# Designs tried in a protein design chat: VH-VL binders against PH domain leucine-rich repeat-containing protein phosphatase 2 (PHLPP2). Part 17

Target 1, 249 residues: PH domain leucine-rich repeat-containing protein phosphatase 2 (PHLPP2), of Homo sapiens (Human) (q6zvd8r785to1033)
Amino acid sequence: SHGLAEMAGQRNKLCVSALAMDSFAEGVGAVYGMFDGDRNEELPRLLQCTMADVLLEEVQQSTNDTVFMANTFLVSHRKLGMAGQKLGSSALLCYIRPDTADPASSFSLTVANVGTCQAVLCRGGKPVPLSKVFSLEQDPEEAQRVKDQKAIITEDNKVNGVTCCTRMLGCTYLYPWILPKPHISSTPLTIQDELLILGNKALWEHLSYTEAVNAVRHVQDPLAAAKKLCTLAQSYGCQDNVGAMVVYL
Below, E stands for the ipSAE of ESMFold2; O stands for the ipSAE of OpenDDE; V2 stands for 0.75 times the mean of E and O plus 0.25 times the DockQ between their complexes.

## First folded at step 12 (VH-VL; framework fv_adalimumab_6cr1)

Design b16 (from b10 with heavy chain E53D S54N G55S T58I Y101R; at its last look DockQ between E and O 0.01; V2 from the best seeds 0.00; counts 0 for: pae O 11.3 > 2, placed apart)
Fold by OpenDDE, look of step 12:
Structure b16 (fold): chain C 249 residues (1-249), chain A 122 residues (1-122), chain B 107 residues (1-107)
Amino acid sequence: as target 1 above (249 residues)
Amino acid sequence: EVQLVESGGGLVQPGRSLRLSCAASGFTFSSYAMHWVRQAPGKGLEWVSAISDNSGYIYYADSVEGRFTISRDNAKNSLYLQMNSLRAEDTAVYYCAKDTRYMEWADYFDYWGQGTLVTVSS
Amino acid sequence: DIQMTQSPSSLSASVGDRVTITCRASRGIDNYLAWYQQKPGKAPKLLIYYASTLQSGVPSRFSGSGSGTDFTLTISSLQPEDVATYYCQQYDSYPYTFGQGTKVEIK
């Protein structure tokens, strides 16, 4: 089961969209996603509509989680077409599937992301981050990469004054500085795994992973949990669009 | 052709109320957010209020918050502004403006009405 | 609130001159900036949106540039019919805010 909450701040646009399919791939798995366009709402919506279908096709072609996720992001990137030429979006995708490799685990969780949306697993009551933040500020390696590639970084720490992200879907005109290459991680799910939190940049700028887990760990309704996270972020001064999804495992 | 026609303006005393209307045509009214923008005589433009396509989201300028109420009737292709507790500083030409967004959230204004004058004076 | 500061407040130029109007936002608004033209006694008319996109039907002598905090409206060759007051407007966040306006006149 899952709960989704999206709350607007002072911004006049909701640039966050989400994907939630409790039944995926003929009912043998589940897929969850969050997309944040920061300043645009077009790409997040497109990704919301297309990315699960792409994933479904790719998982049929490869059982390797790195391969089918990488391809999912690349194909999705390409499918953005003209819309993705100048617009970009963060993208987080969580895929839960039966685990045939580890007899000790019933299911496996594969997480892939570009940009600033993050997924946190609550394992034994503690947060386990499963994604990577691809920003100039938080990823020195990527920052160096784009510098080496002669990118222009503005005073506000943006690539060509457009985005602080070094990896995104879209922004094709900023290639090769902005790449659609996701971080990918996989973990077997165990009885210690309680829930999964998906959040956009605004959420995680105001809540630590620990705070988020503690806030929702004892909430029985996932929708209430998601709302609580957004409300907390707002109480801490979040004025931007905030999105949270809580998936009970 | 997109048309916006404001009405309801006039002379009122301070503390009184006035209701403005905007009749829209030439586009799918129910698909776009709408705005009120006012302009005091000889002054610049001031955004007053916004309402989303389905009235789910409403915003006001601080200067009118608590006194003005924006509403719409999509069946009548009409936008309204109920103005209560009017003040001298509310004197202005009031424009209705069409948002460009197809969804519930707002964007920029591609069409304006010709405006209706509201004069608040004792 | 986001403050929009236009400069100059007024200008007078000759027909055929290049005219430049600037607008500065108090914080970054990406490209959520529109320019409007208002002729005396008339309602505002949209010229440019998303900082640099020309509205349909607007003469090509009008152009917009900028992103973040600094924006510019340019009339490449001023025409008599361009006499008007021009306003910038941010639509990044509520409340929407306008610049003070720039009155453009012909010498």
Scores: ipSAE 0.000, ipTM 0.540, lowest interface PAE 11.3, mean pLDDT 92
Fold by ESMFold2, look of step 12:
Structure b16 (fold): chain C 249 residues (1-249), chain A 122 residues (1-122), chain B 107 residues (1-107)
Amino acid sequence: as target 1 above (249 residues)
Amino acid sequence: EVQLVESGGGLVQPGRSLRLSCAASGFTFSSYAMHWVRQAPGKGLEWVSAISDNSGYIYYADSVEGRFTISRDNAKNSLYLQMNSLRAEDTAVYYCAKDTRYMEWADYFDYWGQGTLVTVSS
Amino acid sequence: DIQMTQSPSSLSASVGDRVTITCRASRGIDNYLAWYQQKPGKAPKLLIYYASTLQSGVPSRFSGSGSGTDFTLTISSLQPEDVATYYCQQYDSYPYTFGQGTKVEIK
């Protein structure tokens, strides 16, 4: 019911990490994640190693997906400690579980994110974006908030010259300009839901949502699908770390 | 049971100072961000100030910044608000409020004290 | 700052009536909204957090809905003990702000 996923990069330092767990939370359930540290590899690796355990604890405290996903991000942000003072990471987390209304016959998908990694659901052959891009360029309300809070936006379009992201895990020294509070969306899964694509900023800078869905929807091997996405981004000129994960539903 | 008890309110003249205290019990005080929220008589709620669990992050509403100082003493389970250069518009009931988690970024308030009245008059 | 605007400012209803109170944010706050109840002479009490999640011990006749900019608190069957002023509060971004309040009375 779930597929395999792959992350790929082309720089000499891989600052993107991915998480895929099919067995989660006392039974049938799955978690998938992508983390992008831009120029640091430390925080993505820490989140890759720890966020699933944090989610496991939070789902035992609440059955409400907004509550346990938001708390997962805030607890993970706190647990970065000193490592997260000056370093930050985009974080995207996808959780699939039996629907609380009808667990025997349906599943729900909850997606939470900070930063610029994105999740796109293929529903009936059409892309459905499930995440929010927290960047100065793509979110004018976030850009205005940061300006209103008196941050310096440098000429290269970065908050205090540090990051284009308005939300991240870590970078605590830039609070309240950089926030750890995620965007959370949830949807019941139906037979129309074919696959889920996770990708970092570099992937989506080079592929449209429609291109990505069309490239992979008839590829049977999810590893081959993920590699195809990264190869396409490279053929369109991507030279940065690029990561893609394809999850079959 | 979580309890928050404010004290130190009273009548003061404009331009003078007061120090409010909040005694906390029933939870691990040193693990939570704490807040002051005020309510002018017959009016709504206004957030005043926040302090993180270790005092590393401190925030103020624009209306009080530069005049009020929030602090905490984790050994005494106590939160404080030093209010200087008081103005008539500072007249309010001041509530001590607990953040809902052991993190300073959650920022809705699950427990409130009974409040202490500060009147700035004459 | 994010302005929170509640409607109505006051209302009167009979016991058993369905009561709705709305809250609008001046910009998107996702689901980072709480509702508080304040009875006369008492401190506020948390009712709802993350827009729709009921705080422990709050009667199930209370519910919350909405996301983004438009939010609603509903009391499905008003009881005499529900006489209070109700406040919404955003906690998406600093500074955290409250609505003006909605006073609910029994007629």
Scores: ipSAE 0.632, ipTM 0.850, lowest interface PAE 2.2, mean pLDDT 89
ESMFold2 (binder alone), look of step 12: mean pLDDT 93; pTM 0.942

## First folded at step 13 (VH-VL; framework fv_adalimumab_6cr1)

Design b17 (from b16 with light chain D30S; at its last look DockQ between E and O 0.71; V2 from the best seeds 0.00; counts 0 for: pae E 5.6 > 2)
Fold by ESMFold2, look of step 13:
Parts: structure tokens; sequence; C-alpha cells
Structure b17 (fold): chain C 249 residues (1-249), chain A 122 residues (1-122), chain B 107 residues (1-107)
């Protein structure tokens, strides 16, 4: 089961969208995703509507989860077409399926992301980050890559004055400075794995990983857990769109 | 069966031009990015150029930018490399390489051709 | 440009030996690292992608590890058919770059 909370804050649009399918691909697996367009709602909505179908097709073409997850991101990026030329979105996708090679676990989790949405696994009561934050501020090596490729980093710390994200789906006019190539990680799930938290940039700017896990670890209702995370972020001063998803494993 | 067959190599004088071709079969050519990679005799591999499936993105190594032009004809399942202003250091075996399926931005190379030798010498 | 440095440039080992080849990137490339095997007179052949994922049909004695800047190719038990030059390649960003190669020979 899962719970999702999305709050607009002080903004006039909700530019965060989420994808949740507790039963995916004939009930074999589950898919969860979060998309943040910053100030555009169009691309998160397109990804929300299309990315599960892309994943379904890609899992039929390859049994290697790093291959089909990477292809899912790149195909989804391409399918944005003209809508993705000047607009972009952070994208986070989590796929849970039966593990074909682990005698100790029946399921595995693969997480792929571009941008600043993050997934955090609660394993034995401790947070395990499963994603990479692709921003100029938080990833000095990505900042160096962008500089080496001769992008202009403006005084407000943005690539060509447009975005602080170094990777996202869309913004194709800024390629190769802004890349759609995701970070991908995979881990077998065991009984120690209690829950998974997905959140956009605004959530994680206001809550530490430990604080988020502690806040929801013993909350029985995942919707209440997700709402608690968003409410905490708002109580700490968050005025932006904030989204949280809690998935019980 | 994926096959990539390079042709058009040969001996050419410095400053002259040569055009390489790569005939592709056994996969949907129009769905994949394609690359040229070269290897000087007895030396390591050097990536030369990439082109996306629809030719919308084209990249060159600094050593060839401005002199080489990559192109493709999806109706003919063919990849090309026009090499102008050739230099002695361009002497190499040139390989045609296939990117992985669905890739527009090029990734790693799952299939390679046999290569065609280009020798630039007086 | 991202420089890829392989070590050693060549090695000799006996059949059955464990062989380790390292590759270092001049900046972080996450796991966007491939390993290729090239036998004399032939085109390169993909062994490993995403740093540690074995290509279909590659023997299980080959393995890869690493992330970020430091990567390793391991042959757990060297066989006569493994005599080749091995290359690492980053594909995180253009221009793609290869290591200089490691020639593996049998003593």
Amino acid sequence: as target 1 above (249 residues)
Amino acid sequence: EVQLVESGGGLVQPGRSLRLSCAASGFTFSSYAMHWVRQAPGKGLEWVSAISDNSGYIYYADSVEGRFTISRDNAKNSLYLQMNSLRAEDTAVYYCAKDTRYMEWADYFDYWGQGTLVTVSS
Amino acid sequence: DIQMTQSPSSLSASVGDRVTITCRASRGISNYLAWYQQKPGKAPKLLIYYASTLQSGVPSRFSGSGSGTDFTLTISSLQPEDVATYYCQQYDSYPYTFGQGTKVEIK
C-alpha cells in the first residue's frame, strides 16, 4: 500500500505529479514515481500519464533492470516532443518486482532519477538514500561537468540562467548541459525494509532523511504518513509545492 | 543478426578528402544512435563522432570537429563519415558502432563493424 | 574532457590466475562505464556496461565493480582465450573517452 500528499503551498499551480501503481504488469510488480516541473505543470502531467506505459514496453524488451529503466527515462524524454523542448521536469521512478536471483528475498527495488526528487528507503529503522540529487548546489562534479562543457552559470547559480538542475527530462534545447541520463540503483528487498519515501526538492530541503523516516516509521496509515511529511515541511517554512509519497513494503 | 559493414577506406594524401560508409542490417537502424570510433595502428580506441536516430543531435571529438561530418540515411540503413582536410594523425581503422536500443543520446556500444582502414600518407 | 587512466598498461599471468585491471576517471561518471575486450585483428567486444552488468553471452569469470571515479575489471580465473587488450570507456558525457588499454598475456 501507498499514500500520497501534494500541497501547493503559496503557489497558484501544483507542478508536482505522482504515479502510483501497487499492481503493475499483470500484478507482477509495482511502480511509483514523482515528477516536479518547478514552475510548469505540463511536463509532470505528461510523465504521470505516460511513463508507466513506457516502462511496461521496456520490460518486455529486456530483463536487465538497469537497461529497461535507463531506456524508460530516455524514451519518455523523447516522447515529450515539442512540449519538452523548453520545459523540463525532475523525474523519479521506483520499480519493485520479483527478484530472479536472490534466495533470501522475493523482491527487488530499482530506483532511477534525474533532477532533485529523491527516494529514501527505511531499512532496519535507518534511512538509505537511493537517488542522486542533480543540482549545481549539491553535486560539485555535475557543476564541473557543466562548466567543462562551456555552459554559462549565471550569478543566480543556474545553467544558462534557466535551471539549477543538471539533469532532467525535457529542456532539450539545453542538451548536452542538461542531460536526461538517470542515476540508477538496485537493491534486493528483505524483511528489514519497512517503507519507501518519495519526495520532491521542497520536502528534502526542509526535512532530513532521518527526520522523515522517524516521522512516519510507526504511522500505520500511509496517507496519514505522507500528509505528516508535507505538514512538517510547511511548519518549517516551506512555501513551495511539496509532495511526499510513502510506500509500505 | 546485427551486421555493420564499413567501406570507403584507403590510401589518401594529406589535405584531401575521403567518405566512409557503414551498411547496417539485422535491426531497426532508424531507432538507434550511431557512432564512429577509430584506432590508429597499434594504438588505443578513440571516439570520433555520434549522430542520433533522427540526426537531431550530432557530436564530434575536438580532434575532428570542423573537418569531419557525420550523417545518416535511414531509408538506406546507412551511416556516413565525410572526412575533409585529412592529416597523418587521422590514419586509423574506422569502426561503425551501434548504440543500445531506444538510445537517442548514445550510450555504450553493443555491436561493432569489422572496420575499414584509412591511411593518410604522401 | 574526461580522462580515463587504466592500470596496468600490460600484464602477464598464468592460466587460472585472478586478473585485476583498474580504470580511473578524472571526474565522477556515476556508473556510466563500459569494458571492452579486443583480440588481435578483431573489433572490440562489449563485456560489461553500467560498471558491473555483464553483457549477454559473456562468461561469469568476468566481473566489474566501482562507481564514481574508480572502477575495476576482474577475471576470476584467466583462460587462454582471454588474451586480449581490455579498454574502459566512459559514456557519462561527450566526448566519450577510452582508457589507453591493458594488454593481458599468458606467461
Scores: ipSAE 0.231, ipTM 0.682, lowest interface PAE 5.6, mean pLDDT 88
Fold by OpenDDE, look of step 13:
Structure b17 (fold): chain C 249 residues (1-249), chain A 122 residues (1-122), chain B 107 residues (1-107)
Amino acid sequence: as target 1 above (249 residues)
Amino acid sequence: EVQLVESGGGLVQPGRSLRLSCAASGFTFSSYAMHWVRQAPGKGLEWVSAISDNSGYIYYADSVEGRFTISRDNAKNSLYLQMNSLRAEDTAVYYCAKDTRYMEWADYFDYWGQGTLVTVSS
Amino acid sequence: DIQMTQSPSSLSASVGDRVTITCRASRGISNYLAWYQQKPGKAPKLLIYYASTLQSGVPSRFSGSGSGTDFTLTISSLQPEDVATYYCQQYDSYPYTFGQGTKVEIK
């Protein structure tokens, strides 16, 4: 089960969208996602509608977690480019599927992301981050990469004045500075795994992973949990669009 | 079976030009990005150039930028490398390599040709 | 550019020995790393991609590990047919770059 909360910030535009499919791939898996377009509301919504279909196709072509997830992001990115989209979005995908490789685990979780959306697993009451933040501010290595590639970094810390993210879906015209290649992590799920939290940049700027986990691990309703996270972020001064999804495992 | 066969290598003087070809078979050529990788005698591998499935995106190593031109003919299942203003340091076995993806952000190489030797010497 | 540094440059081991080759990237490349085997006078052959995934048809004695900046290729039991030069390659970003190679010989 899952709960989703999205709250608009100062701008009456919700630029965060989410994907939740408790039944995926003939009902044997589940897919959860979050997309953040920052100031763009169109692209996140588009990804919400398309990413699961792409993933479904890719998981049919490969059983390798890294392969099908990477392909999902790259194919989605290219589709955006082909459609003439010049804007970019953060994207996070979580795929839960049966794990036949480890008899000790019934399911496996694969997480992939570009941009600033993050997933945190609550394992034994402790947060386990499963994503990477791809921004000039948070990733010095990526910042150096784009500099080495002679990107123009503006005073507001944006690549060519467009985005602070170095990995995104979209912004195809900013290749090779902006890449669609995601960070990918896979872990078997165990009885110690309680829940999964998906959040956008605004959420994680205001809540630590530990605080988020502590806030929701005893909440019975995942929707209430998600709302609690967003409300908590707002109480800490979040003025941007905030999105949170809580998946009970 | 995937096959890549390079041709066009030979001995040339510095400043001259040479055109390499790679004939591809055993896969849908037009659906994959292609690369040139070279190896100087007794040395390691050096990526040279890449071209996307539809030629929409092309990339070069700094060492060959402005001198080499990568192209492809999907109808002929062929990859090309036009090498101009050749230098002694361009002496190498040149391999064509198949990417696993079709996009401009290429991935790893699952198949390689046997290579063709280019020798630049006075 | 991303620099890939392999170690050692060469090694000699006995048949049946465990062999380990390391590759370090000058910056984080996630798991976008491949390993290739090149036998004398032959073209490179893909062994491992995405740092740890074994290419189809490659013997199970080969394995890869690592993420970020440090990667390892392991041959659990060296065989005579494994005599070759091994290369790591990053494909995180252009320009693609290779390690300098590790020559593996049998004693």
Scores: ipSAE 0.406, ipTM 0.792, lowest interface PAE 1.7, mean pLDDT 93
ESMFold2 (binder alone), look of step 13: mean pLDDT 92; pTM 0.939

Design b18 (from b16 with light chain Y96L; at its last look DockQ between E and O 0.77; V2 from the best seeds 0.00; counts 0 for: pae E 4.8 > 2)
Fold by OpenDDE, look of step 13:
Structure b18 (fold): chain C 249 residues (1-249), chain A 122 residues (1-122), chain B 107 residues (1-107)
Amino acid sequence: as target 1 above (249 residues)
Amino acid sequence: EVQLVESGGGLVQPGRSLRLSCAASGFTFSSYAMHWVRQAPGKGLEWVSAISDNSGYIYYADSVEGRFTISRDNAKNSLYLQMNSLRAEDTAVYYCAKDTRYMEWADYFDYWGQGTLVTVSS
Amino acid sequence: DIQMTQSPSSLSASVGDRVTITCRASRGIDNYLAWYQQKPGKAPKLLIYYASTLQSGVPSRFSGSGSGTDFTLTISSLQPEDVATYYCQQYDSYPLTFGQGTKVEIK
């Protein structure tokens, strides 16, 4: 089961969208996602409508977690380009499927992301981050990469004045500075795994992983949990669009 | 079966030009980025150039930028490398390598040709 | 550019021995690393991609591990046919770069 909360900030535009399918791939898995377009509403919505279908096709072509996730992001990215989209979006995908490789685990979780959306697993009451933040501010290696590639970094710390993210879906015209290449992690799920939290940049700028986990691990309703996270972020001064999804495992 | 066959290598003097070709078969050539990788005698591998599936993206190593030109003919399932202003340090076996993708990011090579030897010497 | 440093440059081991080759990247490259095997007079052959995924047709005695900056190729039981030079390659970003290679010989 899952709960989703999305709250618009001062702009009164919801630039965060989410994907939640408790039944995926003929009912044997589940897929969850969060997309953040920062200031645009179009791309997150488009990704919400398209990425699950792409993932479904890719998981049928490969059983390798890294391969089908990488392909999912690449194909989705290319589709955006072909559609003439010049804007970019953060994207986070979480795929839960039966684990046939480890007899000790019933299911496995694969997480892939570009941009600033993040997923945190609550394992034994402790947060386990499963994603990577791809921004000039938070990833010095990526910052160096784009500099080495002769990117123009503006005073407001944006690649060519467009985005602070070095990896996104979209912004195809900013290749190779902005890449659709995701961070991918996989882990077997165990009895110690309680829940999964998906959140956008605004959420994690205001809540630590530990605080988020502590806030929701005793909440019975995942929707209430998600709302609580967003409310907490706002109480701490979040003025941007905030999105949170809580998946009970 | 995937096959890549390089040709066009030989002995040339410094400052001269040479054009390498790679004939591809056994896969949809037009759907994949292609690369040239070279190996000087007794040395390691050095990436030289890459071209996307539709030639929309091209990259060169600094060592060959401005002198080498990568191109492809998808109708002929062929990859080319025009090498101008050749130097002694360009002496190497040149391999064509198949990318696993069409290139929206860098990737690895799942298939290699047997290579063609280019020797630049006075 | 990302520099890839392999260790050792060469090694000699006996048949059946466990062999370990390391590759270090000058900066983090996540798991975007491949390993190749090149036998004398032959073209390179892909062994491992995404740091730990075994290429189809490659013997299970080969394995890869690592993420970020430090990576390892392991041959669990060295065989005569494994005599070759092994290369790591990063594909995090252009320009693509290789390690200097590790020559593996049999005693």
Scores: ipSAE 0.445, ipTM 0.813, lowest interface PAE 1.9, mean pLDDT 93
Fold by ESMFold2, look of step 13:
Structure b18 (fold): chain C 249 residues (1-249), chain A 122 residues (1-122), chain B 107 residues (1-107)
Amino acid sequence: as target 1 above (249 residues)
Amino acid sequence: EVQLVESGGGLVQPGRSLRLSCAASGFTFSSYAMHWVRQAPGKGLEWVSAISDNSGYIYYADSVEGRFTISRDNAKNSLYLQMNSLRAEDTAVYYCAKDTRYMEWADYFDYWGQGTLVTVSS
Amino acid sequence: DIQMTQSPSSLSASVGDRVTITCRASRGIDNYLAWYQQKPGKAPKLLIYYASTLQSGVPSRFSGSGSGTDFTLTISSLQPEDVATYYCQQYDSYPLTFGQGTKVEIK
């Protein structure tokens, strides 16, 4: 099961969207996603409506999680078409499937992301980050790549004055400075794996990984858990769109 | 079966031009990005240029930008490299290489042609 | 540009030996790395993509590992037909770049 909370804060728009399918494909897998368009609501909603179908097609073409997740992001990026030319979105996708290749584990979790949405696994009460933050501020190697490719990093710390993200879906006019190629990680799930937290940039700017895990670890209702995360971020001063999803494993 | 056949190599003097062609078959040419990769005699591989499936995105290595022009004709299943202002350092075997996906993103090459030798010498 | 550094530049090994070739990227490239085999006088042939995935038709004695900046191509039991030069290539971002190559010979 899962719970999702999205709060506009002081903004007039909600530019965060989420995808949750507790029963995916033939009912044996699950997919969860979070998308943040910063100031646009269009691309997150397009990804919310389309990425699960793209993943379904790609898992039928390959059994390798790196291959089908990378292709899911690249195909989804292309399918944005003209809507993704000047608009972009952070994208985070989590896929849980039966793992028949590892008899010590019933399921595996694969996480792929571009941008600044993050997934954190609670394993034995401790946070395990499963995503990479693709921003100029938090990834010096990505910042250096963008500089080496002769992009202008403006005084407000944005690529060509547009975004702090070095990877996202869309913004195709800024290729190759802004890349759609995701970070992908995979882990077998065990009895120690309690829950998974998905959150946008605003959530993680206001909560540490440990704080988020501790806040929801013993909350039985996943919707209440997700709301608690967003409410905590707001109590710490978050005024931006904030989104959280809690998935019980 | 996928086949890539390069042609147009030869001996030319510095400062001259040469045009390479690559004939493709065995796949839907118009759905894939294409690349040129070169290898100087006894040396390693150097990526030269890329062109997306619809020619909407084109990239060059710094060493050839401004002198080389990549193009494609999807109706003829053909890839081209126009090489102007040739220098001795351009001497290499030139390979036509197929991307695994359409370009807008960097990728790797699943099929290569046999190569055509370009020698630039006075 | 992302510099790709292979080690060693050359090696000699006996048939049946385990051969290990390393490739280091100057910046993190996640798993966007391919390995190619080039036999003398021939075009390169794709062996491995996404750092560890075998291309169709490649013998299982070849394997790849690594992520981030450090990558390894392994031949578990060297065969006479594996005499070749091996190249790594990053495809995280343009310009696409290759390692300088590793020449593998039989002793």
Scores: ipSAE 0.336, ipTM 0.768, lowest interface PAE 4.8, mean pLDDT 89
ESMFold2 (binder alone), look of step 13: mean pLDDT 94; pTM 0.957

